# Ledger of designs, part 1: miniprotein binders against o74480

Every score and structure here is a prediction.

Target 1, 306 residues: o74480
Amino acid sequence: YFNVNQLFDHEFIKVFPNFKGNVEAKIKYPTVVYAIGDIHGDFPNALDVLSAAGVVSPVFPHEWTAGNATLVQTGDVVDRGPDTRKLFRWFNDLHKQAEKHGGRVVRLLGNHEFMNAKGDWRYVHPGDKASYPEPSEENRIIDWGHSGEIGNLLLSEYNVTYKDNTTGSHFMHAGLSPEWAYREETVNELGKELLSHFMSREKIPEYLEDFWAIEGPMWYRGLAQLSEEEACEVALNVTKTLNVNRLVMGHTPQFHGIVSRCEGRILLIDTGLCSAYAGERAVLRISQNDTDSIVEAVYRGKIVKL
Below, numbering starts at 1 at the first letter of every chain, in headers, positions and changes, except where a header shows other numbers.
F, E and O stand for the ipSAE by ESMFold2-Fast, ESMFold2 and OpenDDE, each averaged over both directions (binder to target, target to binder). V2 = 0.75 x the mean of E and O + 0.25 x the DockQ between their complexes.
Where letters were taken out, [cut] stands.

## First folded at step 7 (miniprotein)

Design yp1
Fold by ESMFold2-Fast, scan of step 7:
Parts: C-alpha cells; sequence; structure tokens
Structure yp1 (fold): chain B 306 residues (1-306), chain A 89 residues (1-89)
C-alpha cells in the first residue's frame, strides 16, 4: 500500500491531479515513456493533452512534471498553426528540466521540418510568420538556417529515429520499410545531411534522393495504410531487424485516437490533434517493469489500454 | 519530393481521407471543424493544380491530365460538403 496523498499537500493534488497518477504509476513501473505525434503549431492542444497525461503542469509556465520519464515527440511541430517558435522553445526547455530529474525529451524530425528548412512554406500559418520582427520573412529564413535558433536546434538536438531499449520501442515520424530498417544505422546521418543541404537551399545530391522519396523514412505510410495482413508482415520484419517490440509513428492521421495494429507492433499516434485537423487529443504512454508492459492511450478524462 | 508524381498521387489519397473525415464531422454536427478541414483540403487542391500545370509545361501532358482530373473530383466533393455545412448551420 502506497499513499501518495501523504507525500503531497492535499491542495497541491487538487491543482495537479495528474501528478498523483504519474507518481503512483512510476512506483509500480519504474520506466515510463510518453509519446506525442504531429502538433502542427497548436500549443493549446499539445498542452491540453500533455497536462492531461501528467507530463507537464497545467499551470503557467507549464513546467515538466514527469520526473525521470521520457517524452518522445515524433516530428511535425511546424505548419498549419501559429505557435511554432513557442513550441520549439517549450520542448527544448522541457528537455533541460527533464534532465535535472533523470528524464529526457526526445524530439524527432518530421517531413514538415525538412520542408520549412528547404523553403517550402506553403503551409506556414500567418501567425508563425508574424512571430518574427520585420522583415519577418527574412528573419524566418535566418531562424531556419544553419545559425538560426530553430535551424541550429534541429541540426544539434533532433534525430530522424529514436530507440528506447528499456521498453523495446522504436520511434519514427512516418515509418520504415524493411529496406530502410535494414539501413537504420545510416538514417540519422543521412537525415542530418539532407537537412543541411535544404538549409543551404541546394538541390538534393543524387545519393540522398531515396531518403527523401515517398518510400523513404520521412514519408513511408506502409505500416499505417497497408491492409492489416500486409502491414503486420512488414511490422514483423521491421521489429525483428530493429530488435524491438513495437514501432511508434505519426505522419498518417488517425482522427478517432491512437490506433494499434499487428497485436501492438504498430502504434499510430498522429491523431490530428491540431485544431485544423479536428482530431482527438492523445498521448501514448508505455509503462515498463521487469515482468509487465502496459501500453495506453491517454485522452483528457479517460485512459484506454491498447 | 512534392514535385514527384508518386508524391502527388499519395497526397491525393491523403486528401480523400480528409474529405471522409469532414463527412464524419458533419454527421456529428461539428460544422466549424469540418469547414476548417475542408479549407485546408482546398489549399492542397490548389497546389495539385499548380503542380499539374508545371508538369504540362515540362512536357508531361498525360501525368498532368491525371492529376488535374483527380484534383477536379476532390474540388467538387469539397464544394458539395461546404454547401451541406452552409445549409445545416
Amino acid sequence: as target 1 above (306 residues)
Amino acid sequence: SPEDLRYLEELIEFLEMWVERAKELIKQGKYDEAEKLLELAEEEVRFLKEEAEKLRKEGHEEEAKRVEEKAKKLEEKIKELKEEIEKAK
């Protein structure tokens, strides 16, 4: 029997009800990994569900409350919504806070980060552009370049994929084909190289074309869109190659919430949480101990086992 | 690449999914959410038409026609749903 109310002030628990749940889960499952998919410039909706999951405080300035847990954001922070700069700064600050508690915030590159580095701004919200002082367009070009705040952050802190060894979970923006899973050790290097070329506004070198192509790591939808039988065949191959229990990805929206395929080997976490897409707001939570793993979708007001 | 034909075909499939989502939102009475999603779909249809014109100017007439035909069908579906929202509001 563990009574978390005795550790925390009664009034504190009223203000931060999710904090109690997070603490209780951590006692039973020493490793907790949260994941959030495509945000697309929507700070209020990202905050809504991350606070519902107990990852951040619902009270300004919305600090890290997940202790030594890991949070993975699977890319596509930019476009559609106005809060791009605020979101990149917030996640960077959350990572610094998490490290002080033995946790981390892992941040991955999505195809929209590459598109913005390249200068393909057709999806940029006017409010994102207006967040820069005049001349706003020129200042945004600088910010997304090699020496800019966002550009430097993406090159130094962001990867294409992330593997959590304790839970056996591999995180990616879109998906990995069997061919790219076999080459997974090259994915982060090739992605950083492509990003640098895009920031320089150079044409893609021939050897990077397959990486950026529709079947490449930034665009592949096979795990999300193939029939259940075909997707499971791919997932079994890919999980074996990567030596993991599950694959977690965004990119292909699941408007009714997080979707599990192939007996939990595929977790689709892009729920279209941005108000522009009108999807459900959800965070994936993986809780692990020596004998058990629990995989759950956390929504405001309910938790669903996957 | 956004200019690649395979990418344009996948974008069309994605937009068809957004149109189906908008229909669901309309059935649920979520008209503002449906309208916003349809407005985003209209932006993508404009992009498809621009890419089709680019393909035609580069000598890819058959590819351009295919993209234009699919873009037109999406545009018609979006228009129908936006009219449905206006009448139901």
Scores: ipSAE 0.012, ipTM 0.523, lowest interface PAE 7.7, mean pLDDT 87

Design yp3
Fold by ESMFold2-Fast, scan of step 7:
Structure yp3 (fold): chain B 306 residues (1-306), chain A 89 residues (1-89)
Amino acid sequence: as target 1 above (306 residues)
Amino acid sequence: SPEDLRYLEELIEFLAMWVERAKELIKQGKYDEAEKLLELAEEEVRFLKEEAEKLRKEGHEEEAKRVEERAKKLEEKIKELKEKIEKAK
């Protein structure tokens, strides 16, 4: 029986000569970034794929297990499914856990978060409403407002975009046009201003109209839907402007799994994982070292290089 | 507004993708999943018709007619696929 407390010392290496190979393989890519797209109130499916990817424990209470890695959730946690409150609390708790290990959970605003803040509840699941004590609708209005748990969380912890400098990856909910990429430094500020106005049930100020428009950061589908040639032209412009290697986005469902376009410059990670959409459950994994990166789609029981 | 029209045009294209996904699910024998997706698409078609009526009230008759015609075609395809599911069960 070998004393397991003598890890990585000279005596341990002598007993387990293959151990150094395993250590070298594990530390070959010291930076790992995971990303999960649109969840739409489906906690069981989000849990299933995040646990398959090793981000969280499959055992209750489903704690963070990704060490110093980063997880990015690209928005649209709410609508369609019932588990909205549970999901927002879970991701907030995962971030607090990740920080203790040198990791982080980055959470982005999707168009459905803005819609719910605005009071456009046409897509709210009955189970989401039922999660509130009576009077349920009034309590949900409070929760999505400035003083509410969710409203305060979105204003204080959530952003519109996130740039990971180590991997050269820019994360967004929908997409960024060349015009909005050029204005990227204003995007998070404008988004939070709009969110605050929606929570106050105020008319959109004129200067925020373009931000919320169909070509704006919360709605733009060009990178996902334009022809390969046209999407690549946009992606080359946007990646150059943002000084990144790749753009990662949700919003436009890819039901058969994560899609890579334009030689990896566009990664479409909204796989419709919510049971209502019947898409594949997938997590993006980017592993980085000083010289290269490995980009993979993680499914239950299968990992696919992109 | 012109912005609202752009939004509705994008929603119509998105719904066309959901209809194609439902066809794939039906081909695979995944009838419950296809039915749920078609029910979601049906609600969005209802929204399109309501928005077309708003456009008409605002004096955008040709735009309203275009949205309404495309919504009706989506509605017909959804109904056809739902009937196909019922016959396959």
Scores: ipSAE 0.136, ipTM 0.592, lowest interface PAE 5.1, mean pLDDT 87

Design yq1
Fold by ESMFold2-Fast, scan of step 7:
Structure yq1 (fold): chain B 306 residues (1-306), chain A 89 residues (1-89)
Amino acid sequence: as target 1 above (306 residues)
Amino acid sequence: SPEDLRYLEELIEYLEMWVERAKELIKQGKYDEAEKLLELAEEEVRFLKEEAEKLRKEGHEEEAKRVEEKAKKLEEKIKELKEEIEKAK
């Protein structure tokens, strides 16, 4: 004498109170871009926060529910947690679903993707290795190579950066210095060349050394770590060079939630959502119409304007 | 280079902030969260050591020594806090 569907709907709203608000936002703002930072092999936590944001269904099969919106994942899917293969397959499937609704799922390369391609596995979770049939290590080497499922996916579908023209937002894993912003048109090509060389276990050409260096696109922490004054000087230069309103990046953990710097020109979205970190779970949401842009951090049970 | 040194000094300051956050979590009785942060800090200290070796190979011997010394101090602080957590459990 109770209806299971009625109980489920009640529990769903309690667990994901932002669902209704997300639908209403789409009506007022025709363009919506979501972004999620570093996941580090933690499928349950990625699912939890993407469900809270209304991007995916909280129930199996965890399907796309964001209509014509864009979701950007800013790299570092691998390492720390065990769910690497599941996450890469899930995001690939979500992209196929999103396209049917006029949306997309943009997936970027993080430094940990390059490290795994290179064979630097010091941060690989035992559960990730165990996800491969024996011989596990050999099969993982093949999977992260040119003809492997993950390796082929990274080379064919993933980029280093993504520019969303509708919102004027530039997405990256770590950060771009003024030097690399000036060379932005080369970044995706150089990144794919480096990735290919790492997969081949080849010594990288001299011209790729600066790309992989500490000031390079995969590692640069200046926008996240420089003083507010210095970071804002860099951000003003970089946003002008790229012709965008804001820069969105992961890589440098912000344990208390998404951080905005330089009047919204810098958005730090790596909140350490993986259970290996002591961070908040958050998704960035940028909502755009002809006259207004709303930038928000979406947490379970609350939305904070940035 | 001066720019590389500035970046490494910024990274060291960041790690010192993570150590202070771990102390805060310990005071709040959040031992699991503190331990996770200290593990993350240990990984970044390993990165500092790799960058110090890179500086050494590029002929910046004294700068490499300074980064290595700061990395060692961070390792000792992390070890002390991990031992504090184990005693509190």
Scores: ipSAE 0.000, ipTM 0.381, lowest interface PAE 11.3, mean pLDDT 85

Design yq2
Fold by ESMFold2-Fast, scan of step 7:
Structure yq2 (fold): chain B 306 residues (1-306), chain A 89 residues (1-89)
Amino acid sequence: as target 1 above (306 residues)
Amino acid sequence: SPEDLRYLEEEIEWLEMWVERAKELIKQGKYDEAEKLLELAEEEVRFLKEEAEKLRKEGHEEEAKRVEEKAKKLEEKIKELKEEIEKAK
């Protein structure tokens, strides 16, 4: 029933010949998943690469343009840069827009979201604090609490991990060890429980200590930092346990662009796009149909197959 | 645990890479970018010192001392590069 030629007359195609090709490509790959790593309060850099990837309009108010696609943001929106409140509102609005087109914007918790909820503000940009009316620190405490705009949003809309069944891709902020992959069905519940305790300034129950530990889901760097041989051993175990084709994570910066390890089983998408890191600006794109998948890094001005 | 200690040692190697990235940026005359990256590295060094103190409290005194010594060396190199930026501006 859907016919692209019925949408455009001959004169329109003559003026925009490449537009028809893009629409036809989308029809060939009906499922597209985009992912963006650590943003750290840098709205201009996030906008730059998301617009280059065709996810959002480069023209204000920078609305959703990715139709029925999924965008996954893998946490660490806050800290280093000043645009924290703007970014959380923008992604929430993008999700509402995407739903109207059959798409969605998945937003994950990073360790810096937990740190800010806990009151550990050692990395907060002065511009983030200045975004609140006086008394700015008190108003920021409220905003990151149970009743605040950001706090309520994190508790109600954000998870620790996300699995996209169509592409067989599992998204996380940092990484999952084999032990935590085995316990994956508990990860989102434990993460939200920990977040709530941090917002309440309550002492953490002993059973949540392992979750927040250095080998836990919010901090684990093994997939990014172990030797290729060791990382691949871990990735094969974890992908088998989770029943997925690939693991996608931020947290460990890759300054020269998106990195693929273990024949595509590990995708490291934190490219340090925030100006504080001075890394490359990149978005991951996974395009899927019934027979194949294409995995690409999208930069402004170039696309690289992974 | 032994895994926790190995992870902290790998994290130190990663911080060494970030310091080398800052050095590359200085060579390119990108002083503002280098300074921001060094400030980030300085914060991560502080986190390593806090983890070393946790190891010490748990009875892992020698391991804590090794992590702390490596963190101090990184802190020293970061300070030297920040001073280099100040002189080059």
Scores: ipSAE 0.011, ipTM 0.426, lowest interface PAE 9.2, mean pLDDT 86

Design yq4
Fold by ESMFold2-Fast, scan of step 7:
Structure yq4 (fold): chain B 306 residues (1-306), chain A 89 residues (1-89)
Amino acid sequence: as target 1 above (306 residues)
Amino acid sequence: SPEDLRWLEELIEFLALWVERAKELIKQGKYDEAEKLLELAEEEVRFLKEEAEKLRKEGHEEEAKRVEERAKKLEEKIKELKEKIEKAK
């Protein structure tokens, strides 16, 4: 392989200590997938950890630096913090940049995106509302509707689930019960139908009620909250049904960093990185070659094997 | 409805996680971060009490009492931790 020391000087490594490690992993493991959980309107904290992981530049305008890697954002970009519009635009720009390098940025729907589409704004930061010109509330309704910038983006570019075949990893915001894993092929279609109905302020059809219910794909916490034994029963069933090695999800905060359950079959990546939650800032990194994988939590200044 | 009650139980479990996080932040001397998280938790407890009152008005007296009891316990824990922060400062 080529010498990574020739790519980075000592001063660069002082500021971005994980960047050299990322490049070394990429050379030995040609497929690298990064994932970041719930951001909740906190651009500075998302930027801090994504730049520490070598995914984006710490220098304005914070462009893609992860080459042909994949980044997955598992939803809940909105609420709690003020930077919602900035974050959606940034991730959209990062995706366009990544594609030019053979990479991609996968963006997924969280329950808070659905809540905002339906007009449940109890968690919206005043700074998010103030980001719209007057009349701010009316302009936000338009932006989250079918023809709005955010609404159109969510309907056209965002899915509920994403499967990375090379690593055998399934990504989503909350989680799938065994029942919903059996119906996984319907999840993205039903999710888009529900999102459209919410944007229209329509009563949802009866067949979508189970999708939005507490045990449904947007809310399910069983993989994060059930006992280790019970969560493993679910994970073994779901991974077999989906034909994957691991399930990656946000939604249920893990304030001490990324948590692995069931011998790596469950990866909980919502670390409460928003300043309101004061959790650890972490990015998941999965590095894959023909024979094995390395699964790691990346923090500023350290990398922890999971 | 049974679905509405489940959503409230879900919120209660989530708030318990925030309280445990705040307790840990206090042990680490991160008082400003703990206080911020407890303020957010306190707002959600007010919401739980309002939802419990709605359940009572709809004839779900026993369910309302369970939600109210759990909300009150969370409120007491939040108050205790906020007092602990004030004494440690």
Scores: ipSAE 0.166, ipTM 0.638, lowest interface PAE 5.2, mean pLDDT 88

